# VHH binders against q9xw16: the designs that were tried, part 36

Target 1, 132 residues: q9xw16
Amino acid sequence: MSGWNAYIDTMTAAAPSIKRCAIVGAADGSVWARTEADNVFKASEEELKTFVALFNDVTQVPAKGADIEGVHYVVPRTEESLIFGKKENTGFFAVKTKSAVLIAVYEGPNEVAAQVRKAVESMQTYLNNAGY

## First folded at step 22 (VHH)

Design la22
Fold by OpenDDE, fold request of step 24:
Structure la22 (fold): chain B 132 residues (1-132), chain A 119 residues (1-119)
Amino acid sequence: as target 1 above (132 residues)
Amino acid sequence: QVQLQESGGGLVQPGGSLRLSCAASGFTFSDYWMYWVRQAPEKGLEWVSSISGSGERTYYEDSVKGRFTVSRDNAKNTLYLQMNSLKPEDAAQYYCAAEEHDVGWPDYRGQGTQVTVSS
């Protein structure tokens, strides 16, 4: 699955405010690719398993929030295939494809966050079209 | 320019009720996700509730769920927060907030209205 790393690179190149990101299996949270080196995505397998399960009913996520990399984020709203997380000047976008969940953790104001969302959703569209 | 003005705050006893209002102007109100957020002394900004442009979708933070109800009247450009069964921990400055960038967090807030809960 080395090819999945290229998609990580694509997203991070498209949105420099992405601090860490990962592509994981939608079914079990298994990590297919993630940022490494100085920006290691550190969510555990157990955490990711729990996280991807949130997509089974995204309408319930806002009440409880979501945890990524041991950090708790508030989730003021969700979309059918999108979970928004926010904490102070940080946040995340998690989007679901046919078989994967893309998670991007970012820092910065809403203007910058918008670029991150665009990058993640662009990848979502690409992967969906590719059958993933 | 976006303007939001909250009202309806005050002093209530535990178990009491308040209804907050927010008058919006300077933007197409019905196109925006609106939020209530609050800030207690020495605490950070806390999300309370969200409501979609049409009002069809609402979300609540767990601690207020079942007690607070968000609603909106787009014809009047007004956002509401019905607060029942108020608790001391609900005391805070409450802000009406509007989302511009579609990132799951608001961009604009009003001046706020103070809610105090005390016996």
Scores: ipSAE 0.910, ipTM 0.953, lowest interface PAE 0.4, mean pLDDT 96
Fold by ESMFold2, fold request of step 24:
Structure la22 (fold): chain B 132 residues (1-132), chain A 119 residues (1-119)
Amino acid sequence: as target 1 above (132 residues)
Amino acid sequence: QVQLQESGGGLVQPGGSLRLSCAASGFTFSDYWMYWVRQAPEKGLEWVSSISGSGERTYYEDSVKGRFTVSRDNAKNTLYLQMNSLKPEDAAQYYCAAEEHDVGWPDYRGQGTQVTVSS
């Protein structure tokens, strides 16, 4: 087993409510790994380049929200390395590391969303400590 | 138990102003991100504005930015929304809401107050 797909498996195991997720390059949105098969994370390079650029100033994101996989999410607030959004009973968490952005799309109530946040932030910490 | 009670809604003409208030009790008000959300008939909830527990950070949805101002008075456990330059599109039931789970969306809301904008 080699490559970034093991990290995808770690996050989805830690928070089973994650429907799709990806690890993309922070500078260009290039896909390092993503969920595949029946739960393919589908976003174009152009969409991901636009999305990761939101981390250049997270305070500007709430005014217009964010798009992932062609779905528009409202973003009521942000944190320094975190953009999180909501659409009906679904949402996403995206966290930035030194080199990457981790994106997880979930469905469920806020209690479930809290588990997803914990899983992606745990991986954020791990990758930052490893130099990524 | 958490209680949120909105007031200050009413009927105004386009271009008018209203100030909404929300009385909060049953939790430590200053610890929570607070929100204004709204709902028009046959629509889901729409986020309008957010304010941090201290009041130092505020955010607005693009269509209300520059027209609406969220504020809070932590000594009075009260959240406010000053709405200026009201448009027909702003007509909705407005809810005060509080976030418990730290996920960027509220967990509690009040009963709401109706804002109607028409000639």
Scores: ipSAE 0.797, ipTM 0.903, lowest interface PAE 0.6, mean pLDDT 92
Fold by ESMFold2, fold request of step 24:
Structure la22 (fold): chain B 132 residues (1-132), chain A 119 residues (1-119)
Amino acid sequence: as target 1 above (132 residues)
Amino acid sequence: QVQLQESGGGLVQPGGSLRLSCAASGFTFSDYWMYWVRQAPEKGLEWVSSISGSGERTYYEDSVKGRFTVSRDNAKNTLYLQMNSLKPEDAAQYYCAAEEHDVGWPDYRGQGTQVTVSS
């Protein structure tokens, strides 16, 4: 858990607008690391299990959107290993690696969201190259 | 300047059809994901449909899937929404929208065109 927290720190440092984030197992949604304390990532294990299963076919996600932390997000489009959603001035980016899903929740306009996407995808690439 | 101009709205009976058009200028139309979003009175903006720059990928919100078809003509810089089997709950101001920041949500929208379903 403590080793995975370094990746949380790296993502939040790269995009300080990330309000909460987590690294969860791609197969079952188990939490490997998450933001804690005043910024705790609060999704339940059952919600995360449902969420990571969306990566089995990302093309089906836009029809109904996605839920994380009890919040429903619209998902107007997806990419092969990316689900991203919007609710008012908040949103999330979720990317799948070989073994994990990285989830970041942010608040802000689209230019802020672009920085969050870059940070999350940089970590996706790093973990994939490391075999995770 | 990004410009989006919607047209084709109107009054139709339940079960009727309309085709919305959106003329786009001020950007390279074929490079961008385009969107239809709508807003009913006293409601927030609701995503309806998305289409990739090439037109090869399309997505629909569940309540319009099978009834609405999004398309584009990149030679004419025009986005379309074919709306069939219209229901009273589809009544709204419909907006054409364009995404610039590559974040899955549009940055620009037009003035909209009104769709009214009654009688």
Scores: ipSAE 0.821, ipTM 0.912, lowest interface PAE 0.6, mean pLDDT 93
Fold by ESMFold2, fold request of step 24:
Structure la22 (fold): chain B 132 residues (1-132), chain A 119 residues (1-119)
Amino acid sequence: as target 1 above (132 residues)
Amino acid sequence: QVQLQESGGGLVQPGGSLRLSCAASGFTFSDYWMYWVRQAPEKGLEWVSSISGSGERTYYEDSVKGRFTVSRDNAKNTLYLQMNSLKPEDAAQYYCAAEEHDVGWPDYRGQGTQVTVSS
């Protein structure tokens, strides 16, 4: 088995501005892998269960935004399999695959955020093609 | 050279209405998500509403939903915000903003127009 941690390493290598990230189960928010050690992704099981349920209807998310790691983000718009949010100079991208949600938290300007989006969507495509 | 010029702000009583306009130039207006954001004194920027390039998708922050309507006229390169049932909490500098990087947050904004709500 390759382990889910390799996918975390792939995303952080593709976009070094990612501060923390995780791969969680789409049905229940269970953590399959996450950044560890000095930059632990710290969302609780209860928060992740609530968060992944937002993908049941992404059009409802902008009205109230979203919470990750106890931080509230504004979500001005969404796309079918993408929820992305902003809080001052930080933000997140979350994409849904068949079985998982990939979450990346970053800091930086919009040019940096664009690189994070590409990294997360590349992994989304890979996992979907692999059946996950 | 992206240019955004807001207008239509002013003094209004609680419960009143204002219509903000934003003239856009220097880019293909219909290709871009556009935004209204606002800033009250001594506070950070607050997102208010979003509208897709075609105008078919709109989103609103919860506190303005049902009172504000964002729209655009792509033939005139103009963004609008119709503000009804204004409250003292709506008083702020309002900015028209445009997104370039597809990251769900605007890259450019104008100089803003002031909305003051006072009885």
Scores: ipSAE 0.811, ipTM 0.910, lowest interface PAE 0.6, mean pLDDT 93
Fold by OpenDDE, fold request of step 24:
Structure la22 (fold): chain B 132 residues (1-132), chain A 119 residues (1-119)
Amino acid sequence: as target 1 above (132 residues)
Amino acid sequence: QVQLQESGGGLVQPGGSLRLSCAASGFTFSDYWMYWVRQAPEKGLEWVSSISGSGERTYYEDSVKGRFTVSRDNAKNTLYLQMNSLKPEDAAQYYCAAEEHDVGWPDYRGQGTQVTVSS
């Protein structure tokens, strides 16, 4: 297990509604860590390269939505370093740090989604402070 | 108790216009992101537009950009959707929706208002 896997464990422990999770390079979408085994994060690096590029202009993302793991999500709004998508009872939070993008795919109502956002943004803050 | 009541729907010909309204009560309207969503028969709920509490930020689904305009009057606790150049594919039940949990998706919806577009 790499050091980045520990951060995956931290986020999934903080928000049990996270089904799959990944930490990828903000520049190229390269996978630094991801959930595996029974909860494999399935996005390819090619897809992730496209996804992380969305952060170049988050204001344009709502018009078109975003794809993760071959699934299309609506994105009703964005924040400066946050893209969140929704599809039925599922969704994702993606936050950008200095050098990474953290992606968490979750299942459940808005109440538990709020905990997922909190977990991801907490990790975002931690990594930013650490220089990543 | 959050209450949302849509109005303004109706039957129009392609190219026509409608203005939807949503009366909100039971919460501090200006603090909430508001949304318009729609659902056509045999289709799922579709996001249409978003507007921030202050009204400064607006977003639109690609298919309605340039045709629909979302706005709000916080003094009147009212949300609006100006719909121009309507197309048959815009026909749906339109809902006003409010976000509570700050997760990029609404928590409450009204009963909706029907929009029909037909020649």
Scores: ipSAE 0.909, ipTM 0.954, lowest interface PAE 0.4, mean pLDDT 96
Fold by OpenDDE, fold request of step 24:
Structure la22 (fold): chain B 132 residues (1-132), chain A 119 residues (1-119)
Amino acid sequence: as target 1 above (132 residues)
Amino acid sequence: QVQLQESGGGLVQPGGSLRLSCAASGFTFSDYWMYWVRQAPEKGLEWVSSISGSGERTYYEDSVKGRFTVSRDNAKNTLYLQMNSLKPEDAAQYYCAAEEHDVGWPDYRGQGTQVTVSS
């Protein structure tokens, strides 16, 4: 699993406004890699299992929002394989690959959020091309 | 410059209806995701509804689903929110909002229009 940590580093380097991020299994929410130390991604296994299941029908997510790390985010809209979350000056991007879900929690205005989305989607593309 | 101007707010009794309008200018309206958000006193900004540029995709938060309907007339650069079966908890300043950065949250909003629901 050490190889997956490199992808965490890549995303956080690409978007410094990322506070925490994780790569989890799309099927069960199992954590493959996550930010650690002072920026530990703290979502529970149960929470992640529920979260990744949202991708079964993203069109239903906006009505109820989404929870990550015990925090409730509104989800004003979704895209295929992409869930947006927003809470005040924070938010998250979650993207689904063939086998994984990438989650990045960030802080900052929309301008910096845009960089986070770019970083996460870039990783999404890379992993998809790699078969993951 | 993006300009949004809401109208249509007012005082209604519980169970009543209002239709909000938002006049947009200064940008290609049809290219933008538009939103309605609201803010009640001493509460944070709350998302209410979203609509895609073409109007084909709409989303609602759970508390307003089935009661509120968002729509748009791109020829008139106007966003609408039909609010039926209004409840006291719907009382708030309602804002029309436009998304620029494609991050699932609006960047611009108008001055708002006040909705009050009281018997």
Scores: ipSAE 0.910, ipTM 0.954, lowest interface PAE 0.4, mean pLDDT 96

Design la7
Fold by OpenDDE, last read:
Structure la7 (fold): chain B 132 residues (1-132), chain A 119 residues (1-119)
Amino acid sequence: as target 1 above (132 residues)
Amino acid sequence: QVQLVESGGGMVQPGGSLRLSCAASGFTFSDYWMYWVRRAPGKGPEWVSTISGSGDRTYYADSVKGRFTISRDNAKNTLYLQMNSLKPEDTALYYCAAEEHDVGWPDYWGQGTQVTVSS
């Protein structure tokens, strides 16, 4: 297990409602770590390349939404380093660090989603401080 | 205690305009991201537009961009949706909604106001 896998474990432990998550390179969408086994994060390389490029201009994302793992999510708003999407009782949080994008797909109501955001943003802060 | 009451809906011909209003009460209106979401018959909820608490940030679905304008008057605790160049596919029940948890989706919803675009 790589060091990045440990960060996956940290996020999923902090927010049990995370169904799948990944850490990918911000520049090219390359997968550094992902949930596996019963919760395999299945986004393709091409999809992730497209997804991370959304952070080049997050203001344009809401108009058209975002796709992860072949699922289309509505994105009603964005923040500078945050893209979050919604689909029915599911959603995702994607946060950008200096060199990575953290993606967490979750299921549950907004109260639960809030915990997912907290977990992902905590990891974002940690990685940024570490230079990643 | 949170209340959102939509108004302004009605029937209009294609190309027409409507202005929806949403009266908010029971919470500090200016602190909340507000949304318009619509639901057409037989379809799921469709996000329409979002506006920040101060009104300085707005977002629109591609389907309404350039035609709809979201705005708010925090002094009046009122959210607005100006709808121009209306199309039949805009027919739906339009909901005013407020976000509590900062998760990019509303927590509180109004009863909705019906918008029907038909010749």
Scores: ipSAE 0.906, ipTM 0.951, lowest interface PAE 0.5, mean pLDDT 96
Fold by ESMFold2, fold request of step 24:
Structure la7 (fold): chain B 132 residues (1-132), chain A 119 residues (1-119)
Amino acid sequence: as target 1 above (132 residues)
Amino acid sequence: QVQLVESGGGMVQPGGSLRLSCAASGFTFSDYWMYWVRRAPGKGPEWVSTISGSGDRTYYADSVKGRFTISRDNAKNTLYLQMNSLKPEDTALYYCAAEEHDVGWPDYWGQGTQVTVSS
């Protein structure tokens, strides 16, 4: 099986409130792995190409927000390798590694979102240290 | 206990200016990302602006960029929103808010101060 699917499983196990997630190529948004079946991560490759390009300058993202899976999120601030957005009781965290962008979509209050951030950033660190 | 108290709202004519203030207490103010979020009649909350703890990073929604300026005075534990070139669509209840969980959205909210822009 794809080794990238194991990273999907690790993130969803670490933060069960993650509804959907994916690992995509940082240069082109190509899907390396994603949640499947009844939790399919359904963003198009065209949408993902647009989304990963936001990491070229994260400081420009707050003005207009970001779209994932056809849903528009407000992004009130960003960090160097992190774009995170909010829409009502849902949100996303996206982090960039050397080669990839990890995206997790969740539902829940800010305390839940904090666990999602921890899970995604832990994987970011792991993949960066592994050269990805 | 975290407390956020907004002031400075009022009625102004289009093209006018207002300065909102938010007095903060119960936490180390300079450690927190702070927000202005507004709620227009019949609408949900709309993010307006965000400022880092030190004040070195600021972000604005496109709808207010160039007209509003967020700032903070960490010695006075006070957040500000300078609102220039006000328009009727800026009419809303303006909330000061603080982020606790590092998730890019606030946890603590003030009661809000009303801004009404009309002729």
Scores: ipSAE 0.843, ipTM 0.925, lowest interface PAE 0.6, mean pLDDT 94
Fold by ESMFold2, last read:
Structure la7 (fold): chain B 132 residues (1-132), chain A 119 residues (1-119)
Amino acid sequence: as target 1 above (132 residues)
Amino acid sequence: QVQLVESGGGMVQPGGSLRLSCAASGFTFSDYWMYWVRRAPGKGPEWVSTISGSGDRTYYADSVKGRFTISRDNAKNTLYLQMNSLKPEDTALYYCAAEEHDVGWPDYWGQGTQVTVSS
């Protein structure tokens, strides 16, 4: 009953504008935890495998953007462990840890997006320090 | 009082070139990621290119890569877009934009400069 779902709860509590999120394996995109029920994170196993592979070279991502939950996002720039994208008033942040990728999908203006980034990066730091 | 003022737009034949400029004021220009974004008639905004504050990192949408070059002159607080091999689908209002919140999308926008590529 305990486990990776507690981290989902922590992120959504820290940034309520997160609509959906997931923790997936960095090597294969396997889902360790995700938002469920009315807020189901609906990316397929195939899509997630493709998505996490983008972290092999984040500098190549802006040319084509990225797909999450069947939605295409523009990715105008990246950082070493961060892929973030935009589509109209929605967006995502994805950060890589040693073993995992944290993905959060949000809606709102850039001020709101900044709060989501802080929440996701705080969890990234915590998981890295814990060996994940 | 952030100001971004684009210039250099105009009408050009397919295969031609234009150089857009954007004069920036009201902020420390070299600290900001800068953007070109365009809006074609009847379409939504389309990201074109991004450049880091120092100019050491540049990114391009696939649709313009190899034809457009983003650059900046931090001593003159000016952003540029060199557009070569222009096509009719490049026709759009081109906006200069600046990112403040570190979220990978701009916060400040200029008025835009019109580029029209037509025979």
Scores: ipSAE 0.844, ipTM 0.925, lowest interface PAE 0.6, mean pLDDT 94
Fold by OpenDDE, fold request of step 24:
Structure la7 (fold): chain B 132 residues (1-132), chain A 119 residues (1-119)
Amino acid sequence: as target 1 above (132 residues)
Amino acid sequence: QVQLVESGGGMVQPGGSLRLSCAASGFTFSDYWMYWVRRAPGKGPEWVSTISGSGDRTYYADSVKGRFTISRDNAKNTLYLQMNSLKPEDTALYYCAAEEHDVGWPDYWGQGTQVTVSS
């Protein structure tokens, strides 16, 4: 489990605009790792259980949006293993691996958001190749 | 220079219909996800609809599903929004927008076209 914290550090180092980040189980939303201290990822496991279930049919997510940490995000579109949301100058990227969902909440313009997506998807690729 | 110019707005009675158009220039239109976003007085921007570059994928906010239809003609570099069964709460400035950074939100915006639904 401590190894998962290293992946959090890798993503946050790659994209400084990430405010909070978590790695959770794709099946049940259990938290494997998350940012802590001044940047605590605050989503409850109950909320995360609901969130990861969105990946069962991502095509339905845009109509209703998605909630993370008690904040409602608009989701204008989705991809097969990607849910991204937007709220004002903030947003999130959530990507699904074989066994996990990576969630990164960020603040900043689209140019910066692009770096966040790259960091999260890079980790997605790494974990998939590792069998996770 | 990227340019998006909306048209087709106006005043209609509840239950009426409007068709908005957006003329795009200055970029390869067919390569871009396009959006309609609206802003009502005193409110923040509200996402309305999204369409993929090829037009094969469309998404709608729950508030407009079944009433609005987004479409595009890539040969004419034009985005459309067919608005049926309009309601007073649909009153807003409607923006055409284009996504550049592939982050699920647009980068370029038009000047907007006003839609007013009132009896």
Scores: ipSAE 0.904, ipTM 0.950, lowest interface PAE 0.5, mean pLDDT 96
Fold by OpenDDE, last read:
Structure la7 (fold): chain B 132 residues (1-132), chain A 119 residues (1-119)
Amino acid sequence: as target 1 above (132 residues)
Amino acid sequence: QVQLVESGGGMVQPGGSLRLSCAASGFTFSDYWMYWVRRAPGKGPEWVSTISGSGDRTYYADSVKGRFTISRDNAKNTLYLQMNSLKPEDTALYYCAAEEHDVGWPDYWGQGTQVTVSS
């Protein structure tokens, strides 16, 4: 198993409400690691290529939303290096590091979502400090 | 306790304009991202617009972009939605909402104000 899988495990352990998550290349959407088995992250690399390109201008994302795993999410706002989407009782956080995009799909209320964001951003900080 | 009270709704003809207001109380208004969300008959909630605490950042759904303008007056604890070039498909109950958990979605909601666009 790749060393990147350890980071997947760290995020999912930190926020159990994460249903699926992935670490992908910021430049091309290539999958470096993802949840597997019963919680397989199913986005195609082609979809991910399109998704990571959204970070070229996050201010434009809210108007049209974002798609992950064939599911369309509304994106009411963005932050620098952060795209978060919402759909009913689900959502995602996507954060950009120096070389990667971390994506976590979750289910639950905002209180739970806050834990997911914390987990993902914690990993973002760690990876950035590590040069990734 | 957080309280959001919308006003300004009504009935207008297509192409008309309305200005919605939302009076906020019970929290530090300027610290919160604020939202307009609408619900049309028989449909789920539809995000309309978002504004940052300072008002320096605004976002719009594609369906209302160029026609609606979100703004706020933090001194008055009031959120606004200027709606121009209204269409029948804009008919909905419009909610003012406030985000608490910083997760890109609101936590508190008003009772809503009805907007009806009909010829």
Scores: ipSAE 0.906, ipTM 0.951, lowest interface PAE 0.5, mean pLDDT 96
Fold by ESMFold2, last read:
Parts: C-alpha cells; structure tokens; sequence
Structure la7 (fold): chain B 132 residues (1-132), chain A 119 residues (1-119)
C-alpha cells in the first residue's frame, strides 16, 4: 500500500544508517511499503512469507538463524515481538505489530545498531497505538 | 571497567568433558545477557550460546545443542559452559562476552580460553 511510504521515510530519517527497510503484512509477508530505487529492499514475497512465520515462535529462531534478502544472519536471542540478527558489520531488526512486521537492514557498530532499534520500535509503538 | 576472565580450557580426548568459567566484574552481572562465542583456527567468530541475566532463557547453536549447557551463578558473578561429548570440531578459543547495547550481539569480550580436542 503506497500510503505507507511516509512511514518508510520516517524510519530512514530517524536512523540514517538504515540501508533498506520494509513494512510487510504479518499474516502473509505482503509488501505494504519498502525502500525503492537505488536502495531497493530485495526480498521476495515468498521469502517474506517464510520470514514473518518465524514470529509464531520466536524462541525457535536462534538455533538456525534467519534469512533476509538471501543473506543468512545469526540470531543469538529474540524477544516476544522482536527478531534481530547479525552478519559481520551488518544486521537487521524486525518487529511485529498487530498487523505488520517492520524490517530494517543496517550497517555499523553496535552503537549505531542501537539507534536503528529505537527508530524501529518507535514506529512499532505508533502503529500498534493506531490499531495496526 | 568491565572485565571478563575465562578459565578452564585445556586438552581433552574426543568424547570427553570440560567446564569453562568466566569471572565478571565492573558491571551489575545479573542485568546482562551473556554469551559464549568461539573462534577456530583460520575462521571467524562462531556464536555458541546465550543466557539471559536471570538465567531463565538459554539458546544454543544447532552445532552444540544437546552437548553444551550454559549457566550462570549471579551470586558469584560467574558464567559457565559445560561441554560434554566433545569433538575435534569443538577445538577453538572460547570467549566469554557481554551485551551492552541491547542489539543481540556482545560489546565486551574476554581474552578467551583455549579448548583442544585431540587424541
């Protein structure tokens, strides 16, 4: 849904180290919005369907990690509505709302990653409060 | 001020057992997610196991699940890794590590303790 593009812009402005991000439907992984053009978020809807299903039991994710955009990430721990992973100097944060999953891929040290987490969780809170 | 000091490494035969310890200081130990991460010769770091501050949640890489047990004693500020059924593939420098920034990866690292599994 094109009306969701403003939320993509809000997250990338809040944390400029976000390289790519997307808002996808929690039930099916359908893309509501994503970074485009030179920063295209490249995951297919088929990959995203598999990814969002991980939220059915986040405690099972660490054993095998997770894949986004064809990249494998180690996931040493999870939280109830958060899956986050690491690959060398890059990583991702994925948070679930009532209706959506917000995904942000970043590059940088842990201090930078912490700001990405805050930006994504702020949007998670906003969308949950709005009923999404 | 954060200090992590591993001990308990050594040489052991395949099928043997070893217990690693990590003495922690300079922070409120019970508030921190703690990690074991290993580095085999010529390889990058490989995550092994993670434990919550209270110890109520533990996670393991598939390669060690069922053989290794992470635990902590918050009264002694000590993290442990019990390693059973050791294999030559477990040979590595084992690091104790602590997560500061809540991003699912450690910030503070010890110097490591060597585990060598060989006949």
Amino acid sequence: as target 1 above (132 residues)
Amino acid sequence: QVQLVESGGGMVQPGGSLRLSCAASGFTFSDYWMYWVRRAPGKGPEWVSTISGSGDRTYYADSVKGRFTISRDNAKNTLYLQMNSLKPEDTALYYCAAEEHDVGWPDYWGQGTQVTVSS
Scores: ipSAE 0.826, ipTM 0.918, lowest interface PAE 0.6, mean pLDDT 94
Fold by ESMFold2, last read:
Structure la7 (fold): chain B 132 residues (1-132), chain A 119 residues (1-119)
Amino acid sequence: as target 1 above (132 residues)
Amino acid sequence: QVQLVESGGGMVQPGGSLRLSCAASGFTFSDYWMYWVRRAPGKGPEWVSTISGSGDRTYYADSVKGRFTISRDNAKNTLYLQMNSLKPEDTALYYCAAEEHDVGWPDYWGQGTQVTVSS
């Protein structure tokens, strides 16, 4: 938790199209760090606990989609450690590490979304290699 | 350039069946995640189903699960949607679509084929 804000800064610097993001505990959705001030990541504790539990079986997510910050996203497919969704011109990427889930909310076309995916997966790899 | 051409739409009574086809050209079909997305009158797009390039993974929206089957024939560059037990709520323009950027949403779209479920 101490120093976790630096990882938020790293992700937002790597992909400036990220509007809001957070690092939360994979087991319980507890917030380790998040964007603040003018770009507060506003998911409730209850919503985050529900969201991280989706990683227990990502293959079940597409049927119903996912909610983040009270916004419903369609999730047409998933990958083993990745849940990603769309709502109009906005979307999210969420990746699971050993101990955490990284969530990034962005706005933009698919080319922009690809840059966001790269940024969150780079951090995923970094945290996994560091034991988190 | 990429082309996706849907066919097989039509008028059918509730409880009936239709099979949609989508002819794909201009890309290596088997490398692409493919989608069916529909748009009902007065509504925005609604995702229906997704299939991996090899066909080994499929996903369905809850509203169609158990009634619709997505499939592909990579030798014929063709995507299919078998629709059974059709309901009036399934009335829509059905689009075939393909994903290029690995972001879980399509980049290329066909013009759509109309499905109308009415007595």
Scores: ipSAE 0.843, ipTM 0.924, lowest interface PAE 0.6, mean pLDDT 94

